VHH binders against o26951. Designs and how they scored, part 4

Target 1, 206 residues: o26951
Amino acid sequence: VEYTHFKDLQALEMERGRLYETIVVTWDDSMVGNAAPIGVLCTGDDTVTLYLYQGTRTVENVLNNGRFTVNVTLDPLIFTDSTLGDLEEDMFSHYRDFLHLRGADAFFTAEVVSVKKLVKRDRFGESELHVVKARAGDVMRAESFRMALNRGIYAVIESLIAYTRAEFSDPLVLRERIAEMNRVARKVGGPREKEAMRRIIQALES

## First folded at step 18 (VHH)

Design a02
Fold by OpenDDE, last read:
Structure a02 (fold): chain B 206 residues (1-206), chain A 123 residues (1-123)
Amino acid sequence: as target 1 above (206 residues)
Amino acid sequence: QVQLVETGGGLVQPGGSLRLSCTASGFTFDDYYMNWVRQAPGKGLEWLSGIDYSGGSTYYAESVKGRFTISRDNAKNTLYLQMNSLQPDDTAVYFCAKGPDYFEWEPSEYDYWGQGTQVTVSS
């Protein structure tokens, strides 16, 4: 895969405040790669934030060497395989001193700027979390690049589908579905996704 | 025009509890993360807790986990901090601070702050 080099995350159409589903690649001191699906929060043109839970190789490697790559791919099998297990060694390629996902549509290098260990509490319970703020370095984009996955648009689309089927749906089920989608949109979506959900909800209440 | 006003501070004995409130105005409250930060005498700012748009996700510093609970009432544009098991080292001025539309724990990144409310834990 041939990559073109860019200076910042604008080249990947990443927007401040948006969370993107990516494959984060890390490595240990022996340069053994690790890949994990990680939601990466864009916080600026060259800054991102990762939420890394304890007990993973990802957080261990990141804390150890302070570097990683964020990889953009639309390959569902990469997400699946990296979640269910580990990617094979040949799925990692070298870029300078970094490893990245082989065949990624895009990737950027990242260096840790700060780490905050804290406790997150949500509907799933409490968890120890390392909030990792990193600076993006080299941004590499392939011709195959498509914008990184964002659950916001999914939430909107699913809500619209639910809306179109509202008359045939259980009102309680519909309400729950829309509420969940709205939560997603509010959490990871941008202003337009949030507005879309607002309009959908308003329409459903009419 | 953004305004944050903390209330609920005061003097409490060790082991006691306080509930702080922060009333927000001048912005769409439920579009932003909100945070509590404190500053003890002679010390720097310490982030304590953050909360997302709806309260579905909350974040806590290790120093206050299990003792403090952050919450919000978006209908009232109000942020809360329930503080239990207070100790003398919790003595500080407590601030509510407006975060961005994503989680941010570094106080230097906050754009608006309340005036603060004094919490004193002493026998």
Scores: ipSAE 0.854, ipTM 0.949, lowest interface PAE 0.4, mean pLDDT 93
Fold by OpenDDE, fold request of step 21:
Structure a02 (fold): chain B 206 residues (1-206), chain A 123 residues (1-123)
Amino acid sequence: as target 1 above (206 residues)
Amino acid sequence: QVQLVETGGGLVQPGGSLRLSCTASGFTFDDYYMNWVRQAPGKGLEWLSGIDYSGGSTYYAESVKGRFTISRDNAKNTLYLQMNSLQPDDTAVYFCAKGPDYFEWEPSEYDYWGQGTQVTVSS
């Protein structure tokens, strides 16, 4: 795959405040690669934030060497295989001193600038979390690149589908579904997705 | 236009409890993360806790985990901090701070702050 170099994350259409589902590639001192699906929050033209939970190879490697790549792909098998286990060695390619996902539609190099260890509590329980802020370096985009995956638009679409089927649905089930989708949109969506959800909810309540 | 007003501070003995409140106005409260930050005498700003839009997710610094609980009432535009098992080291001015529409723990990234409320833990 041939990549074109860009200066910042605008080339990947990443917007401040939005979270993108990506494959983060890390490596140990022996340059053994590791891949994991990670939501990456864009915080600026060249800055991102990652939320890494304890007990993973990803967090270990990131804390150890302060470097990683963020890879954009829409291949569901990459997400699946990296979640269920790990990718094979031949799925990693070299870019300078970095490893990235072979065949990625895009990737950028990242250098850690700050780390905060904290506790997160949510409906799933309590967990130890490393909040990693990083600076994006080289942004590499392939011709196959379209857009980084964001769940916000899907939340809106699912909500609209539910809305159109409201007369055939249990009101309580519908409310729960919309609430869940709104949570997703509010968490990862942009201003337009959030506004869309507000309108949908307003329509359902009227 | 934007205002954050903290209340609930005071003097307590070690092991005591306080509940801080922060009333927000001038912006859409439930569109933003809210945070508590403190500044002890002679020290810098220390982030303590953050909360998402609805309160579904909360975040805590290691220094206060298990003792402090952040919550919010969006209908009242109010942020809360329940502080238990207070220690002398918790003596500080406590600030309510408006975050962005995502989680941010670095105080320098916050755009609006309250005036602060003094918490003193002493025997």
Scores: ipSAE 0.847, ipTM 0.947, lowest interface PAE 0.4, mean pLDDT 93
Fold by ESMFold2, look of step 18:
Structure a02 (fold): chain B 206 residues (1-206), chain A 123 residues (1-123)
Amino acid sequence: as target 1 above (206 residues)
Amino acid sequence: QVQLVETGGGLVQPGGSLRLSCTASGFTFDDYYMNWVRQAPGKGLEWLSGIDYSGGSTYYAESVKGRFTISRDNAKNTLYLQMNSLQPDDTAVYFCAKGPDYFEWEPSEYDYWGQGTQVTVSS
């Protein structure tokens, strides 16, 4: 795979305030690679934020060496296999002192600029969280690049499907499905996805 | 125009409790993360807690976990901070601040602030 070098995240069509589904590649001191699906929040032209839970290989490696890559792929099996287990050693390629996902449609190098350890409380309980701010270095895009995944529009679409079947649906099941899709849209989407969800909820209440 | 007004500060003895309120106007309150930040005498700003648009996710600095609880009532456009087990080093001016529509802990990234309410913990 041949990559063109770009100066910032605009080449990947990432927008401030949107969270993208990516494969984050990290490694230990022996350069043993680790891959995990991680949502990456774009916060500027060359800045991102990651929300890393305590007790993962990803946070351990990031805290240890302060470097990682963010990799764009649309292959659902890479997301699945990196969640359910470990990717094989040949799934990692070297780029300078970084590892990246072999054959990624795009990747960028990232260097940590700050880490904030805090406690998050939600419906699953309390978790220790590292909020990692990083600066993108080299942004590498292959001709195969199409998009960085953002789930916002799909949350809206799933909500519309539920809406069209509302009068035939169990109200409790419908409410829970809409609430979950709204959480997704608010977490990853921008103003238009949030407004769409507000309109759907308002229409359902009439 | 955006306005944030904190109330509920005051003098309390060590070990005591206070509940702060922040009434918001001039923006769609339930579109944004809201935060509490404090400034102790002679010190910089310290982020304490944040809350998502619905209250479904709350975030706490290590210094206040287990003692402080953030909440919101979107129907009243009001943010709350319940502070328990207060100690003298909690003495500060407490501010509510409007964040972006994602979680952000760094106070320099907040666009609107209240004028603050004084909390003093002393015998």
Scores: ipSAE 0.821, ipTM 0.927, lowest interface PAE 0.6, mean pLDDT 93
Fold by OpenDDE, last read:
Structure a02 (fold): chain B 206 residues (1-206), chain A 123 residues (1-123)
Amino acid sequence: as target 1 above (206 residues)
Amino acid sequence: QVQLVETGGGLVQPGGSLRLSCTASGFTFDDYYMNWVRQAPGKGLEWLSGIDYSGGSTYYAESVKGRFTISRDNAKNTLYLQMNSLQPDDTAVYFCAKGPDYFEWEPSEYDYWGQGTQVTVSS
């Protein structure tokens, strides 16, 4: 994939105050990559905020080296596989001394500016959270980059969020939610969306 | 035109409780996150707690988790801070501050502040 370089997040149509579902790529000191679906909050033309929960490789790597990439993709299997496990080594590419998602429609480099450890309380309970503020560096956009409403990818993303919260949810409510999303994916989704839902359902039943 | 007015501060013994209120005006209250910040004598600003526009999500500093509870009543344009198990080191001026339409913990990013209310914890 060939990328064109841009100076800020406007090239990705990211707006201040809006949360975007992305794949955040991090790495350890041995440059072993890790990918995770992360909601990234745009706070300016070159600033973002991430909410990283405890116990993940993502938060460990970010706190360790202070750098990561934010990757834009509409591939439901990338979201699914990175949630249920991790991506294979060949799914990571090098950009300078960063790793990014291979085949991403776009990505930008990020460096940590500040971090705050705090507790979040919501309907799912109490969680330890690292709020990471970062500055965006190089913004790389492929020709394939598109920002469009996609109900199929929405259904998959919502299902994955439900999956990550399964231990805090009523099993019947969770089942109903997943069934609704699967209906959407089956109705309007393509082969990859349907396969993503199949994998999620299988993981929930295991 | 934006105003934030804190009330409810005072003197309390260790182990006691206080409930602070912050009444907001001059902006659409339920469009924004709200925060509590304090400043002890000779110390810098310390962020304590934040709450989203609906009250569905709340955030707490490690120093006050389990003791303080933030809440809001959007119908009354009022922010609250329930403080339990107060300790002498909780003595400070407590401020409510308006955040953006997303969560922000860094006090320097807030655009409006109240005048503050004094909380003193002493035997």
Scores: ipSAE 0.848, ipTM 0.949, lowest interface PAE 0.4, mean pLDDT 93
Fold by OpenDDE, look of step 18:
Structure a02 (fold): chain B 206 residues (1-206), chain A 123 residues (1-123)
Amino acid sequence: as target 1 above (206 residues)
Amino acid sequence: QVQLVETGGGLVQPGGSLRLSCTASGFTFDDYYMNWVRQAPGKGLEWLSGIDYSGGSTYYAESVKGRFTISRDNAKNTLYLQMNSLQPDDTAVYFCAKGPDYFEWEPSEYDYWGQGTQVTVSS
């Protein structure tokens, strides 16, 4: 795969405040690669934030060497395999002294700027979390690039599907589904996704 | 136009409790994360806790986990901080601060702050 170099995250259509589903590649001191699906929050033209939970090679490697790559891919098997286990060694390629996902539609290098260890509490309980702020470096984009996955549009699409099936659905189940999707859209969606959800909700209430 | 007003501070003995409130106006309250930050005498700003739009997710500094609880009432445009098991080193001015539309723990990234409310823990 041939990559073109760009200066910032605009080349990947990443917008401030939005979270993108990516494959984060890290490595240990022996340059053994690790890949994990991780939502990456764009916080600027060249800044991102990651939320890394304890007990993973990802967080260990990031804290150890302060470097990683964020990889954009639409391959569901990459997400699946990296979630269920790990990727094989041949799924990693070198870019300078970084590893990235082989065949990624795009990737950018990242260097840690700050780390905050904190506790998150949600409906699933309490967890220790490392909030990692990083500076994006080289942005590499292949011809095959498509914008990174965002759950916001997913939430809207799923809500619309639910809407079209409303007459055949349990009203309580539907309400719960829409509420969940709206939560997702509010959390990770942009203004348009949020507006879309507002419209869908209004339509359902009418 | 944006205004944040903290209340609830005061003098309390070690082991005591306080509940701080922050009333927000001038922006759509439930579109933003809210945070509590404190500043002790002679020290810098310390982030304590953050809360998402609905309160479904809350975040805590290790220094206050298990003792402090952040919550919000969006119908009242109010942020709360329940502080239990207070100790002398919790003495500080406590601020509520408006975050962006995503979680941010770094106080320098907040765009609006309250005037602060004094909390003094002393025997």
Scores: ipSAE 0.800, ipTM 0.926, lowest interface PAE 0.4, mean pLDDT 92

Design a02
Fold by ESMFold2, last read:
Structure a02 (fold): chain B 206 residues (1-206), chain A 123 residues (1-123)
Amino acid sequence: as target 1 above (206 residues)
Amino acid sequence: QVQLVETGGGLVQPGGSLRLSCTASGFTFDDYYMNWVRQAPGKGLEWLSGIDYSGGSTYYAESVKGRFTISRDNAKNTLYLQMNSLQPDDTAVYFCAKGPDYFEWEPSEYDYWGQGTQVTVSS
C-alpha cells in the first residue's frame, strides 16, 4: 500500500469535536506491537484526545514512550480481532520510529503532549482514566481511504428504524433502544446528530 | 448573555462540609459538560471535577476523589459541588466553568466562567 503524506487531519476529513473509531497502534520498548480499537476525539487540525482506561497495554505503552499511530480502517474483522485477541506481528509495519497497522487506509503518527490521570464515575462504577492529548505529526493517506468512521449517523439511523416500528414494539424496549443510541450520538456526534436525536425523542413523546 | 453565578461559599471549620451551587443562563445547559475549578492563594487554577451533559459520567481530580461530589439538576440549570472533609488547603476561590460538549479538564479550554465564590477553611 502506497501513502501520500499530508500536513494535518483535514486530509482525513476529521472534524473538531467528533470522535472517530480507529485502531490505535502502540508498542513496547522492544517494538512489539499492540493494536486496539480506540475512539479518537479530534480537537483541532493536528490535535486529538484519547480516553484510556488503566490496566490496558495501550495505556501502558503510551505512558512508557509517548508515541503511537492512529489507523483508519473500515474492515470489521480488524476491529473484532484486535478486541477479542491480539493481531499477529505481521499486521504491523514500520514508519520511521513508529509502528502502524499494515494496509490501513490511512494513519497518522501521534506524540503525546500531556496526560491527565483522573477518576471517572458512571453507570459501570468508578474507573481510573488517563486523558491523553496528542499532536498528529505525519498524516499518511492511501488511495483506498474513504472516511474516518464516526458512529453518530448510524446511531440516528438505528433510532429511526426503531421509530418506524413503534406500533409493533414494546414501548419500554423502544425507549431503551433510543436512549442507548442517544448516548452514542452525544458521545461521538456533532450538533446535527444531537439535534436529530432530540427530534426523534420528541416525536416518540407525541 | 452567558451567565454562571456561584453561591454557597463561606467560612467552614476543618473537617466540615460545604455545598456550592452554580446557576446557569444564556445557553442550553444540558448540551455541555460543566466543571468546578479552584484557585488557592498564590497558586494557579486547579481543575477539580467535571460532569457530562446528563450527569451520567462524573470526573474527579485525584486530590478530591472521595471527598467531593459533582452533580447537576438540568431542570433548574444548576450545577452543584458537595465538599466534605474540608481542610485548610482547600481554601480557595471556587469557579463554575462551562466546557465543550466533550470531557475537557484543562481550564484554559473553558469558554465561560463564573465570578467565583470564596471558600475558607479555618478554625
Scores: ipSAE 0.809, ipTM 0.925, lowest interface PAE 0.7, mean pLDDT 93
Fold by ESMFold2, fold request of step 21:
Structure a02 (fold): chain B 206 residues (1-206), chain A 123 residues (1-123)
Amino acid sequence: as target 1 above (206 residues)
Amino acid sequence: QVQLVETGGGLVQPGGSLRLSCTASGFTFDDYYMNWVRQAPGKGLEWLSGIDYSGGSTYYAESVKGRFTISRDNAKNTLYLQMNSLQPDDTAVYFCAKGPDYFEWEPSEYDYWGQGTQVTVSS
């Protein structure tokens, strides 16, 4: 795969304030790669934030060596296989001192700027969280690149599907589905996805 | 015009409790994360706690975990900080601050601040 180098995240059309579904590649001191689906928040032209829970190989590797790659792919099997198990060694390629996902539609190198360890409390309970801020270095894009995935529009679409069937639905199940999609849209989306959800919720309450 | 007004500060004994309030106006309150930050005498700003748009996720610095609880009432455009088991080193000016629409702990990234309310913990 042939990559063109770009200077910042605009080449991937990543926008400040949106969370993108990516494959984060990390490695240990022996350069043994690890791949995991991780949401990556764009916070500037060359800055990202990751919210990493304690107890994962991703956070362990990031804390150990302070480097990783963020990889763009639309292949659902890569997301699935990297969650359910480990990718084979031949799924990792070298780029300078980094590993990246072989055949990614795009990737960028990242170096940690800061890590804040804190406590998060939500509906799943209390968790230790590492908020990792990193600077994107080289942004590498292949001809196959189409988009960095953002779940926001799909949360809106799922909500609209549920809304159009509201008359035939259990009201409690409908409310729970739309609340779930609203949480997704607010977590990952930008202003337009959030406004769309507000309108859907208001229409449902009519 | 964005306005944040803190109330509820004062003098308390060690081990005591205090509840701070922050009334917000001039923006859509439930679009944003809100935060509490303090500044002790001679120290820099210390982020304490943050809360998402709905109150569904709350975040705490290790230094205040288990003692402080952040909450919000979006119908009243009000942010709260319940502070328990206060000790002398909790003495500071406490600020509420408006964050972006994602979790951010660095105070330099906040765009609107209240005037602060003094909390003094002493015998």
Scores: ipSAE 0.817, ipTM 0.926, lowest interface PAE 0.7, mean pLDDT 93
Fold by ESMFold2, last read:
Structure a02 (fold): chain B 206 residues (1-206), chain A 123 residues (1-123)
Amino acid sequence: as target 1 above (206 residues)
Amino acid sequence: QVQLVETGGGLVQPGGSLRLSCTASGFTFDDYYMNWVRQAPGKGLEWLSGIDYSGGSTYYAESVKGRFTISRDNAKNTLYLQMNSLQPDDTAVYFCAKGPDYFEWEPSEYDYWGQGTQVTVSS
């Protein structure tokens, strides 16, 4: 795969405030690679934030060497296989002192700027998080690049499907499904996804 | 125009409790993360706690975990900080701050701030 080098995240059409579904590649001191699906928040032209739970290889490797890559792929099997197990060694390629996902549609190098350890509480309980802020370095894009995945539009689509079947649906089940999709849209989406969800919710109340 | 107004500060004895309130206006309150930040005498800003749009996720600095609880009432456009087991080193001006539309702990990244409310912990 042949990559063109770009200066910042605009080449991947990433927007401030949106969270993108990516494969984050990290490695240990021996350059043994690890891949995990991680939502990556774009915070500027060359800045990102990751929310990493304590006790994962991703956070261990990031804290150890302060470098990683963010990889763009649309292949659901890479997301699945990197979650359910480990990718094989031949799925990692070298780029300078970094590893990246072989065949990624795009990737960028990242260097940690700061780490904040804190406590998060939600409906799943209490968790310890490392909030990792990083600067994107080299942004590498292949001809195959189409988009960095954002789940916002799909939350809207699922809500619309539920809306069109509302008169045949249990009202409680419908409410919970729309609430779930609204949480996704607010977590990852931008103003247009949030406005779409607002309109859908209003339509259900009329 | 955005306005944030903190209330509930004052003098309290060590081991005591206070609840701070922050009333918000001039923006859609439940579209944004909200935060509490403090500044002790002669010190910089210290992020304490943050809360998402609905209150479904709350975040705490290690220094206040277990003692402080952030909450919000979106119907009243009000943010709260319940502070328990207060100690003299909690003495500070406490600020309510509007963050971006994602979780952010760096105070320099916040858009709007209240005027602050003084909390003094002393016998």
Scores: ipSAE 0.791, ipTM 0.916, lowest interface PAE 0.8, mean pLDDT 93
Fold by OpenDDE, fold request of step 21:
Structure a02 (fold): chain B 206 residues (1-206), chain A 123 residues (1-123)
Amino acid sequence: as target 1 above (206 residues)
Amino acid sequence: QVQLVETGGGLVQPGGSLRLSCTASGFTFDDYYMNWVRQAPGKGLEWLSGIDYSGGSTYYAESVKGRFTISRDNAKNTLYLQMNSLQPDDTAVYFCAKGPDYFEWEPSEYDYWGQGTQVTVSS
């Protein structure tokens, strides 16, 4: 994939105050990559905020080295596989001393500016949270770049969120939610969205 | 014009409770996150708690977790801070501050502040 360099996040149509579903790529000291679906909040032309929960490789790596990439993709299987497990090493590419998602429609490098550990309370309960503010560096956009997501990938993303919160949810409500999302995927999704839902459902039954 | 007015401060004994209120005007209250920040004598600003536009999500500093509760009544344009189990080191001026339409914990990023209300915890 060929990327074009841009100066700031406007090139990705990211707007201040808006949350974007992305794949955040991090790495350990041995440059072993990790990918996770993370909602990234745009806070300026070159600034973002991430909310990272405890107990993940993502937060560990970010706190350890203060660097990561934010990757834009519309591939539902990337979201699915990175949630259910992790991506294989061949799914990571090098950009300078960063790793990014191979084949991403776009990505930007990020460096941590500040971190605040706090407690979040919501309908799912209390959780330890690291609020990470970062500055975007190089913004790389492929010709295939698109920000707009269809209902199919939204259904997959919502299902994955439900999956990660399954232990805090009523099983019946969870099943109904997944069933609704699967209906959407079957109705408006393509083969990959349907496959993603299949994998999620299988994981929930395991 | 935007205005924030804190009330409810005062003198309490250790272990006591206070409920602070912040009345907002001059902007669409339920479009924005709201925050509580305090400043103790000789110390810098300390963020305590934040709340989203609906009250569905709340955020707390480790120092006040389990003791303080933030809430809001959008119909009254009012922000609240219930403070329980107060200790002498909670003595400070407490401010409500308007955040953006997303969560922000850094006090330097807030665009509007109240005048503050004094809370003193002493035997």
Scores: ipSAE 0.845, ipTM 0.948, lowest interface PAE 0.4, mean pLDDT 93
Fold by OpenDDE, look of step 19:
Formats: structure tokens, sequence, C-alpha cells
Structure a02 (fold): chain B 206 residues (1-206), chain A 123 residues (1-123)
């Protein structure tokens, strides 16, 4: 895969305040790679924030060497395999002294600027979290690049599908589904996704 | 106009409890994360806790975990901070701060603040 170099995250159409589902690649001192699906929050033209849970190789490697890559891919098997297990060594490629996902539609290098350790409580319980702010460096885009995956638009689309089938579904089930999608949109969506959900909900209540 | 008004501060003995409230107006309250930040005498701003738009996710600094609980009532446009097991080093002015529509712990990123409420922990 051939990559074109760009100066900032605008090349990937990443917007401030938006969370993107990515594959974060890290490595240890022996350059053994690790890949994990990680939501990456864009906070500027060249800045991102990651939320890394305690006890993972990802957080360990990031804290140890302060470097990682963020990889954009639409391959569901990469997400699946990196979640259920480990990617094999041949799934990693070298860019300078970084590792990135082989065949990624795009990737950018990142260097840690700050780390905040805190506790998160949610429906899944309490967890130790490292909030990592990083500076994006080289942005590499392949011709195959289209967009970074975002769950916000998914939530809207699924809600619309549910809406169109409302007459054939249990009203309670529909309401629960829409509520779930609205939570997703509100969590990871942008202003337009949130507005879309508001409109869908309004339509359902009319 | 955006307005945040903190209440509930006061003097309490070590080991005591306080419940702070923050009433918000001038914006869609449940579209944004809300945060509590404090400033002790001679110290900088310290982020304490954040809460998402629905209250489904809450975040805590290590210094207050297990002692402080953040919550919100969106119907009342009100943010709360339950503070238990208070210690002298918890003495500070406590601020309610509006965050973005995503989680942000950095106080410099907050766009609106209340006037603050004084909490003093002393025997």
Amino acid sequence: as target 1 above (206 residues)
Amino acid sequence: QVQLVETGGGLVQPGGSLRLSCTASGFTFDDYYMNWVRQAPGKGLEWLSGIDYSGGSTYYAESVKGRFTISRDNAKNTLYLQMNSLQPDDTAVYFCAKGPDYFEWEPSEYDYWGQGTQVTVSS
C-alpha cells in the first residue's frame, strides 16, 4: 500500500469533538506490536485524546514509550481479531520507528503530551482509566481511504431503519431501541447526528 | 445568557459531609458534560469529577474517588456533588463548570463557570 503524507488530521476529515473508532497500534521495547480497537477523540487539527483502560498492553506500551499510531480501517475482521485475540506479527508494518496496521486505509503517528489517571463509573462498573492526550505527527493516507468509522452515524441510520418499520414492531421494543441509539449518538455523535436523533424522536412522538 | 450558580458550601468538621448543588440556565443542560473543579488557597485549579449528559457515566479524580459522588437532575437543570469523609485538605472554593458535549477533564477547556462556593473543613 502506498501512502500520501499530510500535515494534519484534516486530511482524514477528523473533526474536533468527534470520536472515531480506530485501531491503535502500540509496541514494546522489542518492537512487538499490539493492536486494539480504541475510540479516538479528535480535539484539534493535530491533537487527539484516548481513553485507555488499566491492565491492557495498549496502556502499558503507551505509558512506557509515549508513542503509538492510530489506524483507520473498515475491515471488520481487524476489529474482531484484535478484540478477541492478538494480531499476528505480519499484520504490522514499519513507518520510521513506528508500527502501524498493515494495509490500513490511513494512519497517523502520535506522541503522548499528557496522561491523566482517573476512575470511570458506568453501567459496567468502576474502572481505572488513563486519559491520554497526544499530538498527531505524520498523517498517512492511502488511496483506499474514505472515512474513519463513527458510531454516531450508525446510530442514526439504525434509528431510521427502526422508524421505517415502526408499524410492524412492538412500540416498547421500538422505544427501547431508539433510546439506545440516542444514547450512542449523544455519546459519540456530532451536532448533526444529535439533531437527527432529535428529529427522529420528534417524528415518532407525533 | 449562560449562568451557573453553586450552593451548599460551608464549614464542616473533618469526617463530615456536604452536598453541593449547581443550577444551570441559558443552555441545553442535558447536551453537555458537567464538571466540578476546586481551587484551594495558593493552589491551582483541580479537576474533581465529571458527568456525562445522562448521568450514565461519571468520572473521578484519584483524590476524591470513593468519597465524592457526582450526579445530575436534568429535569431541574441541576448538578450535584455529594462530599463525604471530608478532610482539611478539601478546603477550597468549589466550582461548577460546563464542559463540551464530550468528556474533558482539563479545566482550561471549560467555557462557563459558576461563581464558586466556599467549603471549609476544620475542627
Scores: ipSAE 0.827, ipTM 0.937, lowest interface PAE 0.4, mean pLDDT 92

